Miniprotein binders against a7ua95r516to809. Designs and how they scored, part 29

Target 1, 294 residues: a7ua95r516to809
Amino acid sequence: ASLSLLSISDLVPDLQFIFFWMSNAIEILYFIQQKSPAYMQTIELMDDKAGSKESLLSATISANEEAMTILEEVIMYTFQQCVYYITKTLYVVLPGLLDCNPFGTEPSSEQCRRAAGVCVCAVCVMPEAVRRVVSVFQTTSDLLQQYQVHSEIQSQMFAYLFFFTNVSLFNQLIDKGPARGWFQRSRVLQIQASVKILLDWAKGAGHNHLAQKFFAKFCSTVTILASPPQQLSQMSWKALCAEHPSLKPVQLHRILTQYQLMAELGPLPIWQPSSEDEAYIYRTVDLLESFENH

## First folded at step 14 (miniprotein)

Design jf12
Fold by ESMFold2, fold request of step 15:
Structure jf12 (fold): chain B 294 residues (1-294), chain A 86 residues (1-86)
Amino acid sequence: as target 1 above (294 residues)
Amino acid sequence: SDEAERIALDARRMIEEAQRLAEQGDHEEAIRLLLEAVEIAARSGDPYLLVKVAIYAIVLALQTGDEDVIRRAEEVLRRAKELMRS
C-alpha cells in the first residue's frame, strides 16, 4: 500500500470543477420536475387538431425521460468522483487519529499562553492529526455550500464520508491495535478524546444525526474500551449487546478479549456469550467491515 | 403557429449537429453551435429544447479537457438558465 501525500487543498480545484457541474445538473433536473406537468397541460389546451396534440405529447414524454436519464447519470457520476477524491484523502489522514495525543505532552492552557506571548485568545489548536481530518470535512462542507448543492445531496455525501470514516477507523483499530498498543488504557482515552472532537465538529456543522448513525460501530468500540473495569465487569454479554447493537458477536468478543488483556482481567462469567451468539464469536469473516456496504 | 414550429425544427437540427460534432471530437465547433442554439431553442416555446442545450453543455464540459470549451460551456449553461427563468 503506497503512501500518498495528497492533501484536500491540492484537490480543491478538481472538486470545484466537479461540484460546479454537479450542482447545475441538479438544478436542471429539478427544473424539469417542476415544469413538466405545467407544460403538458399547455399542450392539452392547444387548438385541437387530430393527431397533432397526441404526437406532441408523446414526443414531450420521451424528451422528459431522456433528459431525466442523462441528468441522473451525470449527477451519479459527479457524486462518485467527488466521493472518490475525498475518501482518498481521508484514507491517508484517518490513521493519525489513532496515534495522536489530544491532551498534549505539555499543559495545554500554559502552552497556548506561551505560544501567544501576550493574551489568551483562540490560539489553542486541536492536535494536527485531528485537524487534518476536520479540514477534509470542513473543506467539503464549504465547497458544498459555495456551489449551493441541494441539501439532500449534501446529506448523502456526508453520510458516505462518515460511513467511510467509521469503517476505516474500526478496521485499523481491530486489525493493527494489538501491535500498535492502541488498546492500552492511556491510548484508549486519547482515542476517545479525539473522537469527541470529531463528533463535536459534526454537531456544529448540522450533521449530528448522520454522525450518530454512521459512526455507531467505532463509537461503541471506544465507549466499551474506555469504560472503567468496575463498571464494565458488571455488564453481562446480553446487556453489552443491547447497549451496542452495531457490534457483531465476533467484534464484541474481540473487543472484550483485548480489554481483558489490557485491564489484567481473567475470563468473566457474565461475559459468556449467549447460546445463540456462541456459534458466531469465531466468524473471522465478519470481524472487519466492508467499505462497500453503503 | 407555423413560425414557432419552424423555429423549433431549426433548434433541433442545430442541437443534433452539435451532438454529432461532439461525438467526433470537434468540441470547439459543438459548443459554438450550442451557444447559437440556446437563443433559438428559447424562442421555440419548447422548454425541452432549451433543457437539451443545457444538458449537452454540461456533458461536453465534463468530457473535454479544453479550457476554452469549458468556459464556453459555462456561458451556454448560464444563458440557458437565464432563459428558463423568463
Scores: ipSAE 0.734, ipTM 0.926, lowest interface PAE 0.6, mean pLDDT 85
Fold by OpenDDE base, fold request of step 15:
Structure jf12 (fold): chain B 294 residues (1-294), chain A 86 residues (1-86)
Amino acid sequence: as target 1 above (294 residues)
Amino acid sequence: SDEAERIALDARRMIEEAQRLAEQGDHEEAIRLLLEAVEIAARSGDPYLLVKVAIYAIVLALQTGDEDVIRRAEEVLRRAKELMRS
């Protein structure tokens, strides 16, 4: 019950707090890394008064290592906290992405409705379910920029968030898709359109490469399911494996089996796994993606 | 200089005591010591003491639920950063 009411806006104060301290910890870490060589050289150039130089150098090295270790721990901790809060919000909104109809006339967002006209901004033309997901990513981006978080940490954050999103959507689609009718071509086309909006946002935000990389599995699944039966039935197992390398043999086999059932296709020998893959299609433990593999 | 070494030693002791107090849950006294230590650390000429003060301000802010302590930790951090850039 309480999770269904959680919006990213409700978490902004907590995220701002964490991002503030994370950003400052990163800044201090970089300061140490830049100043340490020069400072050590200064100690090395000092007159050796009775072995005090070596002791001072050793103490300085030790203090620097300790400081860096603590900062790295702080950065890791704060990063994990940010990811926890953001992924918690994503967990709530992501199921809506699979159920939404992006081709429906959904009314413009309340924010743009206050303007006396039909706002055709990118946000207002988005389905509400897609807008909610994009809002999480946009808020994250805005906060990272606001606190001037180092670009590498930003990239790692988005990499993880896209990874999480892909795993969540993929697992839901594979596990619940048949029962919820998400394998129906009309529904798949809706999902494909919704994901495209998200990918277009990621491209506009400068994260195109990361989005393409981490959404590959979900996109491949949706692409296969969106394919016309006449087209897909002409593709061999080997061709499908080559076109969709992000899918494990067990995953591809499951998708094709469910597609066959949904499309009321008879047995297709052309989709039979290769002798090399035959042992892997029975590895049901590899069917769903793990959140721990990142 | 002997004076700079003395100042550095004092700053180190203050930072260590602040850490001990923070570990004991006395966040108010810990942050007070860090506020004093930041200015002393600056006078030592040792940039790593300023870094250490800043680190403990960050750690304390993340450990405390007290808004006044957090505000003071932000002040310590700001001041440390100003002095590190000088």
Scores: ipSAE 0.675, ipTM 0.900, lowest interface PAE 0.7, mean pLDDT 90
Fold by ESMFold2, look of step 14:
Structure jf12 (fold): chain B 294 residues (1-294), chain A 86 residues (1-86)
Amino acid sequence: as target 1 above (294 residues)
Amino acid sequence: SDEAERIALDARRMIEEAQRLAEQGDHEEAIRLLLEAVEIAARSGDPYLLVKVAIYAIVLALQTGDEDVIRRAEEVLRRAKELMRS
């Protein structure tokens, strides 16, 4: 199957294979860490008939170091493979978040409203594009739990997935937004609502802190673009920088310039960058984010 | 004891031979030897021999691509984990 046809369900067998071996490598690493002190103590308490105790202890230390080194490399390799497969599916489904309408053009939303009058279930209030992204995160979470992966590794996995999601959404919004009409205020409000649904999933899944940290840049962008034109026009550059510290000067300036154009607020620049920031507002190399950051 | 020392030496030799076979690409014989070694390593009283068998089963499963070798590596690992719990 092609990348455009891949869903997370198509990759589950590959992910199950990798998670199985990763989780077992982690388990053995923790076994060594737990047993090493007791075994070393057993050797130190042995009867030392010919000084063989020192040789055994030295060999045991070397064996411990070798085992830990190999296991850590295996864990890193398998972690990278999981991330590779999962981000392939995220890359395909994330653009849909920018195009969807969470306020009610989907058939499941109409049917749910008709049957229940008021529906609060996640399925009925989550548009299909958001559901596809949540499905990737939820499947990842389910696999991590199924294979009992330690919480530290689970946190690192979601930190990277949220980082990747932020970079993908931010770069697409900045790069494609004008051509796709995503900077129109009504569209930005729809994007904001879709992202809020995703953030609610992350909070309910126990990843609120990670999501707040790693989605900050994209969320700041959407917050600025969703602001009423008159309200935003009254805010100074200094105030905007203070409210949105995750945005680089070039990023903030580009967002504000495009906002002014799309909101038809006239040609005269409204926001005056500080003298410190003027050197940086034209660094186009810093405009888009790299997928290699954490 | 003396028996445990003999068993540990036997396990070490088997594990070293399995490593050599894996380096030469003979994954089927490497995993066969690890499956035999797991029981011997457990009797040795040296937890690092049992750990080493488990580690090499994991490494081999990730390298091989051969479904039969992977299946046997899973059995070696399952057995090693059972024996670690004792």
Scores: ipSAE 0.741, ipTM 0.927, lowest interface PAE 0.6, mean pLDDT 84
Fold by ESMFold2, fold request of step 15:
Structure jf12 (fold): chain B 294 residues (1-294), chain A 86 residues (1-86)
Amino acid sequence: as target 1 above (294 residues)
Amino acid sequence: SDEAERIALDARRMIEEAQRLAEQGDHEEAIRLLLEAVEIAARSGDPYLLVKVAIYAIVLALQTGDEDVIRRAEEVLRRAKELMRS
């Protein structure tokens, strides 16, 4: 009924409508791009009459630009509508990843149990919270393939979905992590395992490069938090910045502060920010990520 | 050549009227004119008139809430794509 309660399956009819018209707009756009050079050449090979050839070429260029402009607007509009619906669903299911235990295994649905004993689907061997996120990605992938959306547009859509996922998980971890106990080492290891399942899905779906790029901030955070104290305490601030370039100085500082509290470590001189970074470690405006970064 | 120019003018006038009707909210009449215009645009020899019919069918389908208009926009688009490939 309400958008805040919708699963991805409830949105499939709306997404099918939007993808149908988007894919057709893309098809027409590529038709123009392929046809235009040959048509222009045909006009240039016509007998040169007083001004008619140049006038026809000018009108054709103008018509091409008009068509391209409208089609690009349609594609952008429909893309934004798809992203809006999908991310609203994704926003509802993502918080559960931070609370779930992926090391406990149980069937995620009645359908897997009712399949007469043999059900080998990656979704059924996952915790429910992870399965819900994977289902959003998988349904999106299935629809994009079903409507034969151009691979470049599919990549742009998953780039944004992974960006959205990264921002949502990172912000929740930083903002709610202390109160929710998410910085405890056992919890960090559980979160790391849950993220691994998402990364494996992305690799199997052909989106490994996008996931590596757009999950980088959250993955770096979890990697640092999961590191044994003996290893992490030997890494300087500069070494950590070099290994984790996706993290801003204020973000790295906050992560190390939480690590020290949970590992019961005192202040470490090698974690002192560089002089050029010291001005930035207290910029709280830079701590949380914006969903509107591009 | 003169016949093709006359056909192109007819197609342009029809497409412009469909656009005005859509702006006025008369989506049923707009899509009816686009369905008629698709054949005339194809005969004009100007491929961008056929493209324009297809584009306006897509825009109308996305703007309307009327399932009958959407179904007819699908028909216009299907026909336009067939004629583009001919």
Scores: ipSAE 0.734, ipTM 0.924, lowest interface PAE 0.6, mean pLDDT 85
Fold by OpenDDE base, fold request of step 15:
Structure jf12 (fold): chain B 294 residues (1-294), chain A 86 residues (1-86)
Amino acid sequence: as target 1 above (294 residues)
Amino acid sequence: SDEAERIALDARRMIEEAQRLAEQGDHEEAIRLLLEAVEIAARSGDPYLLVKVAIYAIVLALQTGDEDVIRRAEEVLRRAKELMRS
């Protein structure tokens, strides 16, 4: 099947399988952690028949450590598999978020699967491109809850997915933005509105702090690009660095340079990088974000 | 008791053999042994044997592409969890 047709719904059976086994592995891990101290105490209270107690205790400790190690490996493996499947679907739907016009009157053609009719839920009133992205996150959330996956693992999952989303959107915007016209003010405002819908969803889902943390770079970029020329032209390089600490000097410089071109602004001395940052603005290897640094 | 120790030894041997078979790709025989081992492990009174059975059921389910083996692994896991709570 072409990657273009892959939906999160198509991966639900695979994800259900993985989440089932992951959840059970976590449950067993916690069972061991809770029972081990009591069991060791029972061995310690046994009559010391000629060195048998120490041997039994040692064997029990070793067996416990082995069991925990295997369970941790299973949990890590299943976690990685989940992330792999979910990020594949995100990779397909995220470009649509940048091209989305949230102010368009296009009726959401896809009905909420939860409703036997026209659903007016917050997700169904979203623009289609935004809804597709939110659907990936919502499906993930629903599955994690369905299988009662431990809250820490849920938080780690969403942290990674938000990280991935931010990196993907940021890199696409920086790399393709000028050619796609995404640096035009009208388009930037559309992107800003679309991202706000996603952030509002994350807030409603209880992931506000993670979303704010991991989307900071993309949000900073969109905020700068959405700024009126009259306002942004009054901000110094140093002020922009301070307001947008998530952006590297090379990234900020690229954004400002492209903004200047799109706004037909002459050279702005106030945007000149500091002498300290001047060496870094040419580090093109640092321009795009890496997926490996999480 | 000497009987409980004997039962525990039998359960351990079955679990180890199931693991060996699984590593060799004989998933059907491995899951069969785990189904037997879970009940024997319960009779031993050693909760860690039940944990081992459950772990190997999970590992086997993730390694196999056989739907019947997966279903039986779910049964082993369910039974192990029931016995761990008793």
Scores: ipSAE 0.683, ipTM 0.902, lowest interface PAE 0.7, mean pLDDT 90

Design jf12
Fold by OpenDDE base, fold request of step 15:
Structure jf12 (fold): chain B 294 residues (1-294), chain A 86 residues (1-86)
Amino acid sequence: as target 1 above (294 residues)
Amino acid sequence: SDEAERIALDARRMIEEAQRLAEQGDHEEAIRLLLEAVEIAARSGDPYLLVKVAIYAIVLALQTGDEDVIRRAEEVLRRAKELMRS
């Protein structure tokens, strides 16, 4: 019950707190890395008063190592807390993306809080379900920029969030898709349009390469399902494997089997798995993606 | 100098005591000691003591849950950063 009402806006104060301390820890870590060599050289150039220099250098090295270790732990802890809060909100809003009709005339009723009046920005014209997902990513981006978080940490954050999103959407589509009618061509085209809006946002935010990499499996699945029967029925198993290398044999086989059932196609010998893949199509443990592999 | 070394030793003891107090849950006294220690650390001329004060301010802020302690930790951090740039 409580999870269904949770928005990213409700978590902004908690995220701001964590990002503040994370960014300061990163700044101090960087300061140590940049200043430590020069400081150690200064100690090395000091007049040696009866072996005090070597003891001071050793103590300084030890203190530096301790400081670096604690800062790395703080950065890792705060990073994990951010990911926890953000993924909690994604978990709530991602199912709406699969049920979204982006071609529907539902007025995006929520006025952009950034503009006085009816905003016609790309986010305000988005379907509500897509806008909610984009809002999580945009809020994350805005906070990372506000606190001037190092670009590498930003990239790691978005890599994980895109990974999580891909796994969540893929697993939901494969597991619940047939029962929810998400394999119907009209629904698939809606999903494809919604995902395109998300990918276009990621491109505009400077994360195009990460989005293409981490959404590859979900995008491949949607691309296959969106393909006209006349085109897809001309593609061999081997050609589909080559075009969609992000899909495991068991996943591709499941998608094609469900497509065949949905499209009322008879058995297609051209989709028969190769002798090499025949053993792998029965590995049902590999059908769904794991969240633990990242 | 012998005086700078004495000041550095005093600052280290204050930071260690602040850490001990924080581990015992006495966050108010811990942050008070860090506020004193940051100025003493600056007088030592040892930049690593300022770094250590800043680190313990961050750690304390993440552990305490007390808004007044958090605010004082931000002050310690700000002051430490100002002194590190000097």
Scores: ipSAE 0.668, ipTM 0.896, lowest interface PAE 0.7, mean pLDDT 90

Design jf14
Fold by ESMFold2, fold request of step 15:
Structure jf14 (fold): chain B 294 residues (1-294), chain A 88 residues (1-88)
Amino acid sequence: as target 1 above (294 residues)
Amino acid sequence: SDEAERMALDARRMIEEAQRLAEQGDHEEAIRLLLEAVEEAARSGDPYLLVKVAITAIVLALQTGDEDVIRRAEEVLRRAKELMYELE
C-alpha cells in the first residue's frame, strides 16, 4: 500500500507488458485501415453469379467495424493503464520540485558527486528532485520508442503526463505555497530554474510544443511571481489576463495577492479586476485544477 | 477454391470456439486452438481471419494473468502478423 513502492523502475516490467500489447493492437488497427480499401476493391471485381460478392462485401464491412471497435477499446484500456502507473510515480516525486534548490546549497564538488563519472555537466546542475521527475519522463520515452508505439500515441501520452504535472505543481503551489514559503522571491527563482530543466528535457525529447501547451498555467504562474515589481506593478489587470490566458480570474487574483505580500508593496490592492472579472475572483471552486480532462 | 473456403470456415469455427473457451475461463484450451487456427486461416488465404486470430490473442493475453498463456499468445500474434503480411 506504500507510495514509495511505486517508483518507475519497479513498474518497468508492467509497463513493458502493456506497451507490447498496446503497440501490437495499434499495428493491427493500422493494417485494417490501410488495407481494407484494396480488399474491398478486389471483392467488387469478383465475378458474382451466385450473389456471393454482395454477401462477402457485407460480411467484410461488418468484420472490419467489429475488429476496429475491439482494437480501439483495447488501445484505450492499455493507454489508461500506462497513464495510471506512470502518474502514480509522478505524484510521489513532483512535490520535491517545489522544495529543491537547483542553484545548490553546497559546494560545486557536491553538485557533481551525484553524477559521479558522468561527462555531462547538465547532470551536475540537476538536483535529485528534478532528476526523479526527468527519470519518469525519460523511462517513459525510452519504453515508447523501444516498443515502436505510433508517434500519435506517444504525443498523446506526453500531453497527458505534462497536463498531470502542470495540475499537480499548480495545485500544490496554490494550496501549500503560503505555509511552505514557496512565494518568497528566492524560492520562486529556484522553482523557475527547476521548471526550465524540465522544459529543456521536453525540447530535447521532441515534445517542446506539448510542453509549451500543457505547462502553460504553471509557467504563467511562475513567470508572474518572478517578475520585477517595477514591471509587474505597471501592468493592468486586463494586460495580465491577455498575457496569461491560461489563468482563471480567481487564480490570477490569488497569485497577485501572494506576490504583493511577498514583495512588500503595501496592503492596498494594486491590480483591480475588470468589472466583468470581479464576479469571478472569489470563486474558490475554480481555484484548483481538476486532474480530469474537459 | 473449395478447399480454401472449407479452411476459412474451419478457421472461423476454431476462432469462435477459442473465444467461447476464453469467456469460460479455459485460457489454456483457448490459446491451443488459436495456435491451430492461425495455420488454418493462413491456408484459407484470407488475411482478415488472421486479424481475428491476432485480436483474440491480444484480448486473451490481457485477460488471463497466466504467464504461460501470455507467452503462447505472443507466439500466436507474431505468427499471425508474419502470415498477414505474406498474403499482401
Scores: ipSAE 0.734, ipTM 0.929, lowest interface PAE 0.7, mean pLDDT 83
Fold by OpenDDE base, fold request of step 15:
Structure jf14 (fold): chain B 294 residues (1-294), chain A 88 residues (1-88)
Amino acid sequence: as target 1 above (294 residues)
Amino acid sequence: SDEAERMALDARRMIEEAQRLAEQGDHEEAIRLLLEAVEEAARSGDPYLLVKVAITAIVLALQTGDEDVIRRAEEVLRRAKELMYELE
């Protein structure tokens, strides 16, 4: 199937399969971790018939370590598979978020599959492009809950998905934004509103801290671009660096340069990078975020 | 008991053979042995043998593309888990 047609719903059966086995592997690992100490103690309390006890204890320890290692590998493998499938769907739907007009009155064409009839839940009233992104996260959350996946693994999953989303949106905005008109004030305000809806969903889902942490770069970029020229032109380079610490100097410089062009501002000496940052603003390799650093 | 020790040895052998067969791609024979092994492990009264059965079922299910083998692996896993918690 063309990647353009891939929905999260199409991957639900595959994800259910992986989450089932992952959840069971975690459960078995937890069982070993809880019961192994007591079992070892029981062996230690047995009558020492001529060194057989030490051999049994050693064999039991080794067998438990092997079992735990295999389970950890299974958990890691299944986690990676889940992330792979979910990020594929995010890759398809995330560009639509940048082109979204959330102020439009068009009803979402896709109804929530949970309700018979017109659903008026917070997700169903979202703009279609935002709803598609939220649907990926909501489906992930629902599956994690359905299979009772350990809370730590759930947190790691959402951390990665938010990281991926931030990197993808940030890179697209920086790279394609000028050419697509996403730096225009009207478009920036649309993007800002769309991101707010996503963050509000994440807050409602209990992931507020993770969302704030991992969306920081994209949110900072959108905040700068949404700022009125009268306000932003009064902020020094140093003040902007301090207010937006998630942005590298090269990233901030790129944003300000594109903002200047969009707003038809002349050269602003106040935005001149510090002597310390001047060497970094030319490091184009650091302009886009990497997916590998998570 | 001598009988429990015999059952434990039989279960271990069956699990090890199932693992070997699974690695060789003989998933059908592997799952057949695991279905027998889970009952022998239960009779031995050793919860760690049941853990090994469960792990082997998980690994086999992730390695196979055969839906029938997967279904039987789920059954083995379910049975192993039930018995693990009964022996506590």
Scores: ipSAE 0.767, ipTM 0.935, lowest interface PAE 0.6, mean pLDDT 90
Fold by OpenDDE base, fold request of step 15:
Structure jf14 (fold): chain B 294 residues (1-294), chain A 88 residues (1-88)
Amino acid sequence: as target 1 above (294 residues)
Amino acid sequence: SDEAERMALDARRMIEEAQRLAEQGDHEEAIRLLLEAVEEAARSGDPYLLVKVAITAIVLALQTGDEDVIRRAEEVLRRAKELMYELE
């Protein structure tokens, strides 16, 4: 199937398989971690038949360490497979979020599977492009809950997915934004509204802190671009750096330069980088975010 | 007891052989041995042998492309877990 046709629904069977085995591996690991101390004590209380106790204890320790190692490898493998499948789906649907007009009255073509008939849930009333992104996250959340995956693993998964989403959206906006007209205020406001819907979903799903942390760069970029020229032109470079600490100097400089061009503003001395940051604004290698830095 | 010790040794041997067979790609014979091993492990009264059976079933299920082997691995896992919690 072409990558363009890949939906999260197509991956549900594969994800169910992986989550089942991952959840069981975590459960068994937890069992070993909780019961191992008591079991070792039981061995220590056994009658020492000709030095067999020390050998049995050593063998038990070694066997438990091996078991835990294998389980950790299984958990890591299954986690990576889940992330791989989910991020493939995100890669397909995320560009649509930047082109979305959330203020349009286009009826959602796909209804929530949770209700027979017309569903009026918060997800079903979302713009289609936003709904597709949210559906990936919601399906992931529902599966993690269905298989009772440990909360720490859920948090790690959502942290990575939000990181990936932020990097993808940020890089697309910085790279393609000027050419696509995404730096136009009207388009920026659409993007801002779409992202707000996603963040509101994340808040409702219990992932508010993670979403705020990992979307910070993209949100800061959108916030700056959404700012009225009259307001933004009164903010110094230092003030903008302080308000948007998630942005590197080169990123902030790029955003402001493109904003200036789009808004047809003359040179603004107040946006001049500090002497300390002046060397960093030319580090073009730091302009785009890396997917490897997580 | 001497009998429990023998059952533990037999269960260990069955698990090790199942692992070897799985590594060789003989998943059907591996899962058959695991179904026997889970019962021997239970009779030994050693919950850690049941853990080993469960781990072996998980690994086998992830390595195999055979749906029948996967289903039987799920059964082994379920049985191992049930017995692990009964021995506590």
Scores: ipSAE 0.768, ipTM 0.936, lowest interface PAE 0.6, mean pLDDT 90
Fold by OpenDDE base, fold request of step 15:
Structure jf14 (fold): chain B 294 residues (1-294), chain A 88 residues (1-88)
Amino acid sequence: as target 1 above (294 residues)
Amino acid sequence: SDEAERMALDARRMIEEAQRLAEQGDHEEAIRLLLEAVEEAARSGDPYLLVKVAITAIVLALQTGDEDVIRRAEEVLRRAKELMYELE
């Protein structure tokens, strides 16, 4: 199937398989971790028949450590597989979020999986492009809950997915934004509204802190771009750096430069990088975010 | 008991052999052996042998593309888990 046609729904069976085994591996790991101390104590309370106790204890410890190691590997493997599949779907749907007009009346073409009829849930009333993104996250959440995956693993999963989403959206906005007109105020406001819907979903799903943390860079970018020229032109480089600490100097400089071009602003001395940052604004390698740094 | 110890030894050998078979790609024989091993492990009364059976079933299920092996691995896992919690 063309990557362009890949829906999260198509991956549900594969994800169900992986989540099933992952959940069971976590459960067994937890069992070992909880029961091992008590079991060791029972061995310690046994009559010491000529050093057999120490040997048994050592063998049991070693066996448990091995078991835990294997389970951790299984959990990591299954986690990575889930992330791979989910991020593959995100890669397809995320560009649509930047082109979305959330103020448009386009009806959602797809119904909520929860309803046999017209669903009026928060997801179903979303703009289609936003709904597609949210559907990936919602499906992931629903599967994690269905298989009762440990909360820590759920948090790690969403942390990575939000990270990936932020990197993807940020990089696309910085790289393609000027050419696609995404830096135009009207388009920026659409992007801001679309991202707000996503963040509101994340808040409702209990992932508010993670979403705020991992979307900080993209949100900062959008916030700057959404700022009125009159307001933004009064902010110094230092003030903008302080207000948007998630942005590297090179990133902030690029955003401001593109903003200036779009707003037809002359050179603004107030946006001139500090002497400390001047060397960093030319580090184009640091302009786009890397997916490897997580 | 001497009998429980014998059952434990047999279960361990069966698990190790199942792991070896799985690594060799003989998933069908591995899962058959695990189905025997889970009952032997249960008879031994050692919950950690059941854990090993369960782990082996998980690993096998993730390695195999055979739906029948996966189904039987789920059965082994379920049985192992049931017995693990009964021995507590």
Scores: ipSAE 0.768, ipTM 0.936, lowest interface PAE 0.6, mean pLDDT 90

